# VHH binders against Transcriptional regulatory protein CitT (citT), part 34

Target 1, 230 residues: Transcriptional regulatory protein CitT (citT), of Halalkalibacterium halodurans (q9rc52)
Amino acid sequence: MTKLYKVLIIEDDFRVAQIQEQMVNDHPYFHVISTCRTGGEALDYLSEKAAALDLILLDVYIPDVKGLELLWAIREKFRDVDIMMVTAAKEVDTVQEALRGGIIDYLLKPVQKEVLHQRLDAYVQKRELFGERRQVSQEELDQLRQVQVRVQVGETPLPKGIDRLTLEKVVNALEEAETQGLTAMEGARLIGASRSTVRRYFEYLIHTKKAKAEVNYGDVGRPERRYFLC
Below, E stands for the ipSAE of ESMFold2; O stands for the ipSAE of OpenDDE; V2 stands for 0.75 times the mean of E and O plus 0.25 times the DockQ between their complexes.

## First folded at step 24 (VHH; framework vhh_gocatamig_d2)

Design y5 (from v5 with S102T; at its last look DockQ between E and O 0.24; V2 from the best seeds 0.33)
Fold by OpenDDE, look of step 24:
Parts: sequence; C-alpha cells; structure tokens
Structure y5 (fold): chain B 230 residues (1-230), chain A 120 residues (1-120)
Amino acid sequence: as target 1 above (230 residues)
Amino acid sequence: EVQLVESGGGLVQPGGSLTLSCAASGFTFSRYALAWYRQAPGKKRELVAGITSGGTTYYADSVKGRFTISRDNAKNSVYLQMNSLRAEDTAVYYCARFGPYTWQLDFDYWGQGTLVTVSS
C-alpha cells in the first residue's frame, strides 16, 4: 500500500476548510490530519507536529497574518514540510514571493476537486522520485524539471456540472430579474432545467461572488433562497 | 429524507449552562459538516459554531470560550454545550447540515429549531 501523505490545512473560512478537507480525504494517498484557522494556531501546531506532516495547504489570507509572513515563518522553522498555496490571491508580487518561499504549487480559488487531485498526484510523483535516495542523476534531475511549480494565474475552470452556456443563461435570467431576484424554482422555469440544476448554478455564482441570496427560513427542512446578481 | 431535530432548549438564568442536541437522519452523517445557527427576534440568522466531518471546529467570536460544538457519529448527533450564558444568547437555535456540493459554501438543511431563553 502506498504511503498516506499527511496534510495540514491552514484556512480561516470554515466552509472552505470543509471543502478542502473533503477533497483531500477523497484522494487515496492523502489525509488531512488537522486544520488551522490562524497563523498562531498553525505555528503552534507545527511546533509540535511538523515531523508528522508531509504537505501544507496554505491560504494567503489569514486573519492574524500580514501578507506571506506565515509562509516565511514556516520556511524558517519547518523546512521539511512541503507547502502548496491555495488562495484567492492572484497578485503577481504575491505569487513571486511565494515561489521564493519554496512552495511546490500555487492554486487559485475556487479549486476543483479534479484539479486538486491532479496537483496532488504530481506532488506524489515528485516525492516518489526523490524517495529515500541521497543522490540523483542528471537524467533524474531532468525529469524533475517536468514537475515544476505550476502557477494557476487564470480563471479556474468551471466545476463539473457547470456548463458555460447554461451559466450564461442563468446569469441572463438573474439579470432580467433585477431586484426581484429568482428562486431556484423560478429559475428552473425560465431556463428549462430542473430546480436542482438551476440551484447549482445559482450557488456557483454566489461562490464566485457574482450573485447573492436572501434566505427565507422555514420551520423545518431546506431554506428557501432568492438569488440576485451582485 | 434528510432530517435534523433539535432538542435541549429552555429557560436559563444568566451564567447558566445548557446543552443542545441535534439528531440527524436520512444521510451519511459522518461525511457532512454540521453547524449550529441562531436567530434572535428581529435579527438575521447567524452561525454560532461549526464542525467539519473531520472534527475541526469553528466558533463565532461572540461565543468563543463559552460554547463547545461536538459530534457523535455513532449516534448521528451534534451537540452544543453552552456555558456562561448571557441575555444576548437568547435565540432560536438551529442545527444545520453543510451542502453536498463542493462549490457551495452554505448549509442546505435545517431543523425546526429550539428556543433558548436567557433571563433572570
């Protein structure tokens, strides 16, 4: 059985942390052993458990951290742990500085599960190449060049189940609704898709900060949401 | 059918303690994050505490150090231990399940709620 890589997530947003945790744990070779919300928590954790870790998923935007100070703090004290950036920060200066910090990868949010898994696979390949070896050949180094740090600067591809054309239709429908907004049911009628499908698109738009929702809470069950373009 | 049923609410004096329970059914409990929300009269529903499927916890600043969220996967239940209760904690408390889609950053099911009243 292949080694199970231990992952620490440093992410302030509870919801994002949950998503990332699920994504990582769904990979057969990875397991999240902890999640930290602040730089302080992260450094405290690492001071005790760094030796058990293989990989850190690190967000730039941590409440008690300025810029990439946490990255540098980790690099200073815990050099044997690999760091993958998972963040909304797309500024060139930030990316460049992160690279200088020795990150193995830089992923922009929102990250699709498939993309994350691909990057984790790449990480495994790199780790397996080094293994317990003390020396490498030029040929092996050349192979390592193929596993370079990738920086995703562009927009994340649409998640599985989100079609570009359908998304455009959904956006148009929301636009036409203006201040009235749309429920999933209303959207479904307009788009000619199921309520669940349209809801998926609406929620995606919220996730990408393109839409907002007002929630009408019922007594029991699923809350009713009305969606608006931002 | 997904169901969340809260219990444990009631009247308590300031400084008192209360434990809320939420019994879940209709889904694989261990795979979902859960949360407690509360809604006071005239206010928006707000996140109080959350717990991931892996057991990571989150707390609103207003309840940090006083409230503890926990889960028992064997019992399909999530709990909220509330200590040092204050008048401003008075609200209907709701149990919620995190949505199934990885790009959704919200909860998709709620219980009926249980009323917590903190008053002298």
Scores: ipSAE 0.210, ipTM 0.670, lowest interface PAE 1.6, mean pLDDT 87
Fold by ESMFold2, look of step 24:
Structure y5 (fold): chain B 230 residues (1-230), chain A 120 residues (1-120)
Amino acid sequence: as target 1 above (230 residues)
Amino acid sequence: EVQLVESGGGLVQPGGSLTLSCAASGFTFSRYALAWYRQAPGKKRELVAGITSGGTTYYADSVKGRFTISRDNAKNSVYLQMNSLRAEDTAVYYCARFGPYTWQLDFDYWGQGTLVTVSS
């Protein structure tokens, strides 16, 4: 059973925090447990709660911190917490210094939800390769490299019959439909695919807990399933 | 259609309390951040308080400790509890929606506003 990973966001802008919180919380295996606006708040939080935390999403630009001083402070005091940079800081020297700090990834804002989810999927895959084992083989270490290569070339772990581009179209259609939702027929007309194709994508989204369905009666009393984004 | 309807404004004495409500409809409320802004005469609209879809709250320094933002996803409502009111809090208060994923950082819907007047 895959664990629920606990995330701390360190971000001073309320609106950017909302974007990141929602994108993380939309992932079935991750949950934001807190958001800190300053380096001081983050260090105070970690002093109390680091053992409950798996992953930090860290911005470079926060009010009381110069450069990567917060990254280094976290590495000195809280060695077991993984760090992913999510930031507008794109200077090569900054990226190189962060990589030397043992971060798991560096994402430039604006970051699309699909990209973040791909990186979170890779993180889960790497964690699952180790599990509760106390030793690793060279083959297992090589598998970690192969996971990174697949993510970097855009391969996603989607089941057979689910195409990423079509899935994006289906998700976008559900987002636009908001509280009205869509039937499979309405979705088919909107995205230009067969009813059975759209239903397959809707049911996949339900299976992964990203959508829900409700039953409504039509004019002749036949129930119709309407699909909604969670 | 998306609607945000503020209520609860009025005249109150300094030191008093008031609760503003914003009723939302036409969208999946639980996926959006909500915020209260205010605009006093002759001033720019300013953020008062915000609450993310995940429940994280933000406050302007001028209202910290006196105002509390909250949300009730079952009722599609966001609230602003305003305590220890001062004359400087006199303004039209607006409810605004943000999200769920918009890197333009714009609020896309605003209510009509509700007037709060703090005066003897």
Scores: ipSAE 0.503, ipTM 0.816, lowest interface PAE 1.8, mean pLDDT 85
ESMFold2 (binder alone), look of step 24: mean pLDDT 81; pTM 0.813

